VH-VL binders against UPF0598 protein C8orf82 homolog. Designs and how they scored, part 26

Target 1, 218 residues: UPF0598 protein C8orf82 homolog, of Mus musculus (Mouse) (q8ve95)
Amino acid sequence: MWPPSGAVRNLALVLARSQRARTCSGVERVSYTQGQSPEPRTREYFYYVDHQGQLFLDDSKMKNFITCFKDLQFLVTFFSRLRPNHSGRYEASFPFLSLCGRERNFLRCEDRPVVFTHLLASDSESPRLSYCGGGEALAIPFEPARLLPLAANGRLYHPAPERAGGVGLVRSALAFELSACFEYGPSSPTVPSHVHWQGRRIALTMDLAPLLPAAPPP
Below, E stands for the ipSAE of ESMFold2; O stands for the ipSAE of OpenDDE; V2 stands for 0.75 times the mean of E and O plus 0.25 times the DockQ between their complexes.

## First folded at step 10 (VH-VL; framework fv_ficlatuzumab)

Design r1 (from q8 with heavy chain R105E; at its last look DockQ between E and O 0.05; V2 from the best seeds 0.00; counts 0 for: pae E 7.3 > 2, off the site)
Fold by OpenDDE, look of step 10:
Structure r1 (fold): chain C 218 residues (1-218), chain A 122 residues (1-122), chain B 107 residues (1-107)
Amino acid sequence: as target 1 above (218 residues)
Amino acid sequence: QVQLVQPGAEVKKPGTSVKLSCKASGYTFTSYWMHWVRQAPGQGLEWIGEINPSGGYTNYNEKFQGRATLTVDKSTSTAYMELSSLRSEDTAVYYCAREPGWGYEYYGMDVWGQGTLLTVSS
Amino acid sequence: DIVMTQSPDSLAMSLGERVTLNCKASQSVDTYVSWYQQKPGQSPKLLIYWASKRESGVPDRFSGSGSATDFTLTISSVQAEDVADYHCQQYSDYPLTFGQGTKLEIK
């Protein structure tokens, strides 16, 4: 009676490489020219999005409300096509890429490439968060339970399209408005535990926390 | 006023070369792409190529690859198109046209030169 | 190369009539289409960019529509000054290509 050879189930630990959300912080100053064609049949442009969700040319001397891009169709086209930069070019300095026709539009950000700017239809049963000035065309369902207040930087985050990194920044003005709905417990005066939305008390899930870089050690 | 000024006409023999000029004025020359487009008599428009005056970057229609050369002189805000090995079928009106490009929230060739008639004849 | 095919090749219309010009791309060009008006003996003039945006100074009677492969330029009420060749262009990919043009005449 030969003992059964124990099939060692090689549990292939699928190391789920936690795709750490590429932080926009690695600003190695790279050399580029706006509208360059490093290879035939290409145009490359370089952009920057700030913490307010304003889009600029990266080399703009002044980055303010006057100099930002404002055309709705432009913004919608740009951000709807946004993806992580895996082009082999400028990946460290411009971690996102928007392919628009014959143009490669490299994007870096101050915090996140998706910046929520407005709450749309706040009085409706289906409120939406609009981002990067795209109005209704660039909007996702608002999920109050999934708001993530980060104590380390005092910023507020919300789920964003996966193709754009999965996490978006809520701009300060909107974050301030939403903060009025936060409930703080006695045990954590700096981090809310609940949000009051449309007459309901909703617990914050904090499910986005693993996707954000851990606060640098003090 | 924004203008692109081209010579009126050129006459060349087959096998020779021509260098057409396009003088820009009224805008920042280096901020716009410059296109070259030709139109044979009674025919549609045909794109030749483009140049970014800022960096001198060029893209060509493969049909003209090796024959067309686009250059710019920034000091005079002048774009040039040289076409070599001229043939009778190169007889056309050649236009320069500016394009703002994606970085300006604008598309299309918004300003055109008046065109240069190139006649290639024996 | 992306081929742009315009239809009809030519048309004659009465003053005040609605004119519809079509442009079909051999593959999707999204909305990266421009329309140009070329009057006899003149250079082309940009009318429409991004399939539907009117260039500054273009009369309201001109409108563009379409996406992917099918595009239309409409003149709501044709005027005598609208006699011209009309060209569609794609700028989605290289090389840039134009349609063969549509000639508009007034009866």
Scores: ipSAE 0.888, ipTM 0.950, lowest interface PAE 0.6, mean pLDDT 93
Fold by ESMFold2, look of step 10:
Structure r1 (fold): chain C 218 residues (1-218), chain A 122 residues (1-122), chain B 107 residues (1-107)
Amino acid sequence: as target 1 above (218 residues)
Amino acid sequence: QVQLVQPGAEVKKPGTSVKLSCKASGYTFTSYWMHWVRQAPGQGLEWIGEINPSGGYTNYNEKFQGRATLTVDKSTSTAYMELSSLRSEDTAVYYCAREPGWGYEYYGMDVWGQGTLLTVSS
Amino acid sequence: DIVMTQSPDSLAMSLGERVTLNCKASQSVDTYVSWYQQKPGQSPKLLIYWASKRESGVPDRFSGSGSATDFTLTISSVQAEDVADYHCQQYSDYPLTFGQGTKLEIK
């Protein structure tokens, strides 16, 4: 009747310890100027998203909750127009691009461009995950069978729109809450094999693993 | 069932304005972009602009910037397009069309209204 | 503005034949192309997005391909109900633009 088993809680503690993400040393420096205009009637801006789903100008000195972008309309527009960067510009350093009017908004990420922050209440059996501070306006169906706990970095992942690489990060606080629903078995002594959700025991598919980078971010 | 309902026809004189409506039903209105597209008789499709109903953010085709105004009423799930300084070449069928936000796996205008025929004549 | 040029302007096919419709962009649009079907007197209907992905409920005989500037919509076995205008549309850059259309008819 007390909190979940130590195995399930141990995964949650591993995920919580990964909460202290920092930028990799050795990330290649690129030269740019915010608001640059390489072509007539086009402006370019450069952004960064952290493991909490907070959006910043890439060159901001301070990156924390006080300094992140919070305007709902801007966040919804930014992430709704996100796509892989195939513009021929800055592709190696900024893998994603958000087009807003004639602005090219380049994005690079600590982990994934989509970071799920909340599980939204539902009047139906189809709860939704919201991401990047967008509330109901940036939300997708929750698919508990496709949750991917990754032992290498202690993080939790979930399907995301294909144009954002198909997988998103579950932020640490939400991953900790969800970890209470995990079950370990003999076949997965350090990684859960099942999730218990709404009275169902659901086997984890692990089908997102090929979409993640080989080297963990931290 | 997802629907976008538009009035069938509007008649206006040159130099006036029109405000066309598009009533949405059967889905979460604030989770989809709303586009406006027109089609002159016998011609192709021309994009006018888009609005995000969640916060009212808009993008316009520069051809219509200053003449077109897109708005929404979230309480009635209705999108509006106002076109000012009407000219005879504005005679066309005007469609509203929704585009899924990031919550869905596809990009494109997946549901269209049946269109409003706007006739601009003296 | 990115110009989308479709060819042919009109095409007449026998039932069951394979048809290929072409769309060319005036500059690279990557894979950010969609295709719409517009039957006479009706509003457009989405068929294909991201150049090659079929919208839900669209018959398997419709497929799309292409990247950069050259795109095709293929109907593998034309049915009588496929009589329509077909429009390509790019969403790589603003403003969003449509091709002028290709009219598909049955002989």
Scores: ipSAE 0.060, ipTM 0.636, lowest interface PAE 7.3, mean pLDDT 84
ESMFold2 (binder alone), look of step 10: mean pLDDT 93; pTM 0.951

Design r2 (from q8 with heavy chain Y104E; at its last look DockQ between E and O 0.06; V2 from the best seeds 0.00; counts 0 for: pae E 8.6 > 2, off the site)
Fold by ESMFold2, look of step 10:
Structure r2 (fold): chain C 218 residues (1-218), chain A 122 residues (1-122), chain B 107 residues (1-107)
Amino acid sequence: as target 1 above (218 residues)
Amino acid sequence: QVQLVQPGAEVKKPGTSVKLSCKASGYTFTSYWMHWVRQAPGQGLEWIGEINPSGGYTNYNEKFQGRATLTVDKSTSTAYMELSSLRSEDTAVYYCAREPGWGERYYGMDVWGQGTLLTVSS
Amino acid sequence: DIVMTQSPDSLAMSLGERVTLNCKASQSVDTYVSWYQQKPGQSPKLLIYWASKRESGVPDRFSGSGSATDFTLTISSVQAEDVADYHCQQYSDYPLTFGQGTKLEIK
């Protein structure tokens, strides 16, 4: 009774997509349900951090500034309980875990789980870098000698807590601000050799390079 | 130097409540989780709960359901544990202990208070 | 609740002997185990975290090992100052739980 029309064209696209997905053996989708309970009194949730340090539910359909988590208490709790995922669950897809009570919060990242967003400097304190929207509560000492510019991806890195893999990403806006302090040598036109900070000329150590994938060997 | 200072003793009657204090000094109070752990005479350690002073997040051992309340006063760098409906089996030494929140390379309660002996008897 | 069972409950050792203290979890706790030393009349002191990492200031004779359910604290050459109760603790799942302790004495 119903003649074929636009629905036939859409069905063909659906079938082609379905057939492609069913035959693709080299790509595995991770299957989970937000709030799942694999054990009594335990709930599991799945999160994603982008290169700007914004936190989302992993399955959020839109990931932008409007939709990211912003609640300070939640962000501080989440990141202060972050650890490598050694739970035996979802380790390949979600390398980090934030353990908050009986809530297991799995995390995967665009780059690093720690993304530095602001430099917290004052005349009365040593400078600190804050990350992931946590302000003063998620901050560590700024170590200008250990800044690592990575030529392969054009990104800037800084030491981070060992719990989070020892290295964090400097958000691009902050990296641009800090790049004004770099000095390049004649034999290193695209990789700085020194940073000028507070009247000092400091040689970059490059000691974080082994912690990053696709970095040149030390 | 880093210290957690607790009162030495408290004596209470069954059915009442107590609010134990733990004054921190020598470190940034909001950079460390605060745990409360008790030890009955001659027995092992029992975890009561934890509080993150910067975010206000608390998590409790369900055994203390509705009886224990953890709070902090950032202005005095003091943590508090209130325990209500006291029973004689609550007689124990109550410790506060800090755990690195971030910027540290280990999990563990690295600094402990001296403990407060709570005695619950008529 | 995850039960941490320590063995033995107590032991007496001669100075200089190698001591092995055991801790068994009722389910896998990965490497999320710490060890504490509690000398008589004192508060606990952190020795080992992450199952095997030594806390700053802890003598080299202390070492930890294990994963999943079986954990050990080893004292390579026991000293008179090592007389204490030793507690293991898991932080893999809530509530955080401690073993009952092992009392180490010198013969």
Scores: ipSAE 0.031, ipTM 0.603, lowest interface PAE 8.6, mean pLDDT 83
Fold by OpenDDE, look of step 10:
Structure r2 (fold): chain C 218 residues (1-218), chain A 122 residues (1-122), chain B 107 residues (1-107)
Amino acid sequence: as target 1 above (218 residues)
Amino acid sequence: QVQLVQPGAEVKKPGTSVKLSCKASGYTFTSYWMHWVRQAPGQGLEWIGEINPSGGYTNYNEKFQGRATLTVDKSTSTAYMELSSLRSEDTAVYYCAREPGWGERYYGMDVWGQGTLLTVSS
Amino acid sequence: DIVMTQSPDSLAMSLGERVTLNCKASQSVDTYVSWYQQKPGQSPKLLIYWASKRESGVPDRFSGSGSATDFTLTISSVQAEDVADYHCQQYSDYPLTFGQGTKLEIK
């Protein structure tokens, strides 16, 4: 009676490398020239998006409403093609890349590459969040239950397209508007538990919390 | 006024080289790409190459690779195209044209020189 | 190389007629297409960029449309001053390429 050879099920621990949402914070000053062609048949440009969702050339001396890009078609083209930068170039300094024709557009951000700027059709059954000045063309369904207020930095986040990191920043002005709908419980006066939306009391899911960097230890 | 000024005509022999100039005025020279495009008599437009005056970066049509050299003089806001080993088939009007590269982006050549007629004849 | 094919090669139209010029790319060029007007003995002039954006100073009768591989330049009501060669261009990839051109004449 030969004892059954115990098949050691090698549990391949698929180390789900938690794709930690690349935080835009590692601004190593890298050297570049706008419009450089480091290899034939290429143009590289370098951009910055601020916490208001305004897009700039990275080396712009002044970054304000006057100097930001405003052309709708450009913004739509740019952000619709945005993806994580895996090009082997400037990945640490510019964690996102938008390929626009023959152009490689490297992007860094202040917080998130997707910044929600406007709530569209707020009175409708299907409200949408517009981001980065793209109007209706750059908009996703608004999910009030999935709003994430982060106490650590006082900012508000919402789900964003996965290709753009899955989490977007709600700009301060819009966050302020939405905050009027928040319900705070006695147990947590700083973090809302519910949102009142269109006459409904909705619990916040906090499902985006794992995707955000843990608050630096105090 | 934004202008690109080119010489009117050049006549060269086969096997020689020519250096065509394009003087820019009325705008920030280093903020636009400069393209070179030629047009043979009765034919369509053919792209030769481009140069970024800011960094001197160039891209060429492979058809002209090794024969065409694009350069700029920032001090005079002048772009140059040198074409070597000239052939009769190089007879054409050669245009310089600017393209907005950054800032206000127009994906197109928005200003053209008047063109230089290059005649290559024995 | 991306080949841009224009059609027709030439057309003659009556004043006031609607003109449609076509440009077909051998592969997708998204919306990275421009249209130029070249009058006899003159340099090309930009009409349309980004497939559908009208350049400043271009009359409203000119419009561009299309995406991916098929593009159209339309003149809603052709004028005598519109006699020219029209060129489409792609700038999606290197080398930049132009169509062979369409010649527009007035009958």
Scores: ipSAE 0.893, ipTM 0.953, lowest interface PAE 0.6, mean pLDDT 93
ESMFold2 (binder alone), look of step 10: mean pLDDT 92; pTM 0.951

Design r3 (from q8 with heavy chain Y106S; at its last look DockQ between E and O 0.04; V2 from the best seeds 0.00; counts 0 for: pae E 8.5 > 2, off the site)
Fold by ESMFold2, look of step 10:
Structure r3 (fold): chain C 218 residues (1-218), chain A 122 residues (1-122), chain B 107 residues (1-107)
Amino acid sequence: as target 1 above (218 residues)
Amino acid sequence: QVQLVQPGAEVKKPGTSVKLSCKASGYTFTSYWMHWVRQAPGQGLEWIGEINPSGGYTNYNEKFQGRATLTVDKSTSTAYMELSSLRSEDTAVYYCAREPGWGYRSYGMDVWGQGTLLTVSS
Amino acid sequence: DIVMTQSPDSLAMSLGERVTLNCKASQSVDTYVSWYQQKPGQSPKLLIYWASKRESGVPDRFSGSGSATDFTLTISSVQAEDVADYHCQQYSDYPLTFGQGTKLEIK
């Protein structure tokens, strides 16, 4: 999904196709009630994050930019307490859990729980990638050498916090812009070999590939 | 260098209140949880509570219900813990400790202040 | 509240010996356990998180293991600078709780 000529346009098309295909396949519905209390003094809530990095209650009727959570303080709190779901509850359907006191906030994802939305420039530091609408409060150093273009689904990935599985999705608009910096080898028409960043030619490591599943069947 | 700086000692009478400070430096204050933990002389560690400086969310050990209040001043990167209705059993070293929430690290109180010795006696 | 019970309460070891410290939770805490070292007169220092992951800068002679309710901290070859109290801590459920500590001394 990373052809040598027209990579930027082809990436955008493949990303849109992959996202739509995953959305159209449907998702199994699990039984839960928002705010349920399986134990005294414990509350459970259920959330969903889409490929744009937008957070919703899992059972929201409409999921779009207008209806997503936007409160910065809530988003920072939610994602700062995110961990793999090892609670013994809903692990198959909700792979992640944000633990806020005795509130268990289960999370399932269209792709990854961390979705990078913006590249934050800084004169005094290396650039940072912000995710899930958190601005500087949810940001990590940008590592251009570790960008991973995944041919199977046409998406772009970057290192993310270990608690979120170590890898995050680069939002399609940002991935499109970054793809202009890729260089392809003369013998490798579909996968870039290098990225050009701040006057440097940097070889792509591809070290994130083991952390990602194959693209789902159509 | 990441540091949490606390005053060395406080002396208070029973029935009064104290507000302990913890000045953070060398990191983005609002990207880490701040915990307060105390240790009575010769005893183990006891968790008092936590605060998220960005979201303002607090969570307290029920043992300190109504007596402990955690706050932050983001403009000075300073966390505060106020303990009211002091009694001699509150004599202890009080630590602030941050918990990383970002990057590739996962959990644990990775940086601790040097502690403030609070002595409560008449 | 989840009670974390450490054993032994104290022990004295010769240099180079292997030390095993135990921590038992009153209910399952999965792998959400940290270990701290507290040298005399000092603040605690994080050694292990997530039951088995070493914090940056911690010597590889320290290792952690366990899940659910039974956890261990092992020091493969004790050094003089390892004289300290060692605390386990769970962060599976609130309130966060620590074990009572194990004091390690060199004979």
Scores: ipSAE 0.027, ipTM 0.603, lowest interface PAE 8.5, mean pLDDT 83
Fold by OpenDDE, look of step 10:
Structure r3 (fold): chain C 218 residues (1-218), chain A 122 residues (1-122), chain B 107 residues (1-107)
Amino acid sequence: as target 1 above (218 residues)
Amino acid sequence: QVQLVQPGAEVKKPGTSVKLSCKASGYTFTSYWMHWVRQAPGQGLEWIGEINPSGGYTNYNEKFQGRATLTVDKSTSTAYMELSSLRSEDTAVYYCAREPGWGYRSYGMDVWGQGTLLTVSS
Amino acid sequence: DIVMTQSPDSLAMSLGERVTLNCKASQSVDTYVSWYQQKPGQSPKLLIYWASKRESGVPDRFSGSGSATDFTLTISSVQAEDVADYHCQQYSDYPLTFGQGTKLEIK
């Protein structure tokens, strides 16, 4: 009677390294030169995107509507190629990278690299959220159920392209507009539970919550 | 007015070196890449290299690697190209040209010098 | 190296005719292409950058189009002052390379 060799199924716990969405916060000032070529056949540039979705050179003294990049083709090219920075260079300070031809464009952000600026075709059956000034070319389907109001910072988030971190910030002006559609329950006066969209009452899924950094402890 | 000014002509012997100058004016010298491009008589344009006056970063066409040296003098807003071991085939008009380098105005040389004719003859 | 091939090598057109100049890259260069006009005895002048953006001061009769490998410079109505060599250039990778040029003449 040979005892059954208990095949210890080593459950390889695939530690799903929860790719915590790299937050743009706490960036030590690193030294760089705009247009540096640390390696042959390369140009490196350094950019910043603010909470309004405006793109700047990182070292711009003035960052306002006048000094931000506005060229549609440039913005579309830049943000359509945006990905997490795994280049081995400036990853902590510039967590995103856009490769444009011979250029490495390092990007840091105030909150998220994708900032939704406009709701397009709001009266249509298929509204879209435009981001970072890219108009129709940088737009994704609007998903009202997946809006995430974050009580910790008072900001509103929406799903974004995965290549750009999966979560985008809704700029304050647009968030304010959308907030008019929020329903608050008696149990949580600060966090909406539903959104009223196109005559429908829709429950907020809060599915993006795990992707956002936990509010610093009070 | 934005301009790049180059000497009109240089004559050199084979095996020697030449240092061509390009004086920039009318704009912030350190904010634009400076390119060097040559054109042999009756031929197309050939890119030699580029320099960022801010930091002195350079990229070269490998064809000219080791022979071409790009430098800048920020105090005089002047770019230089030195070409060594000159050959008859180096006879060409040499242009300096600026490129904005970033943003929506990138990917074009928007201002050119008038060119310097380099003649390499025995 | 990325090779830029222009076609035709030369063309002669009548005044007012539409002119089409082609530039083909040996590999994709996205939209990182510029066009230059070079008049006899002069330095090149930027016409088009980023495949389709017209440089300031360039007449509206000039337009650029294309992506990846195939690019076109169009002159909607050729003028006498358009007699020149036209050069395309790629900025996608080093070394930067130019086409061999197209010579435009008026009949």
Scores: ipSAE 0.895, ipTM 0.954, lowest interface PAE 0.6, mean pLDDT 94
ESMFold2 (binder alone), look of step 10: mean pLDDT 92; pTM 0.950

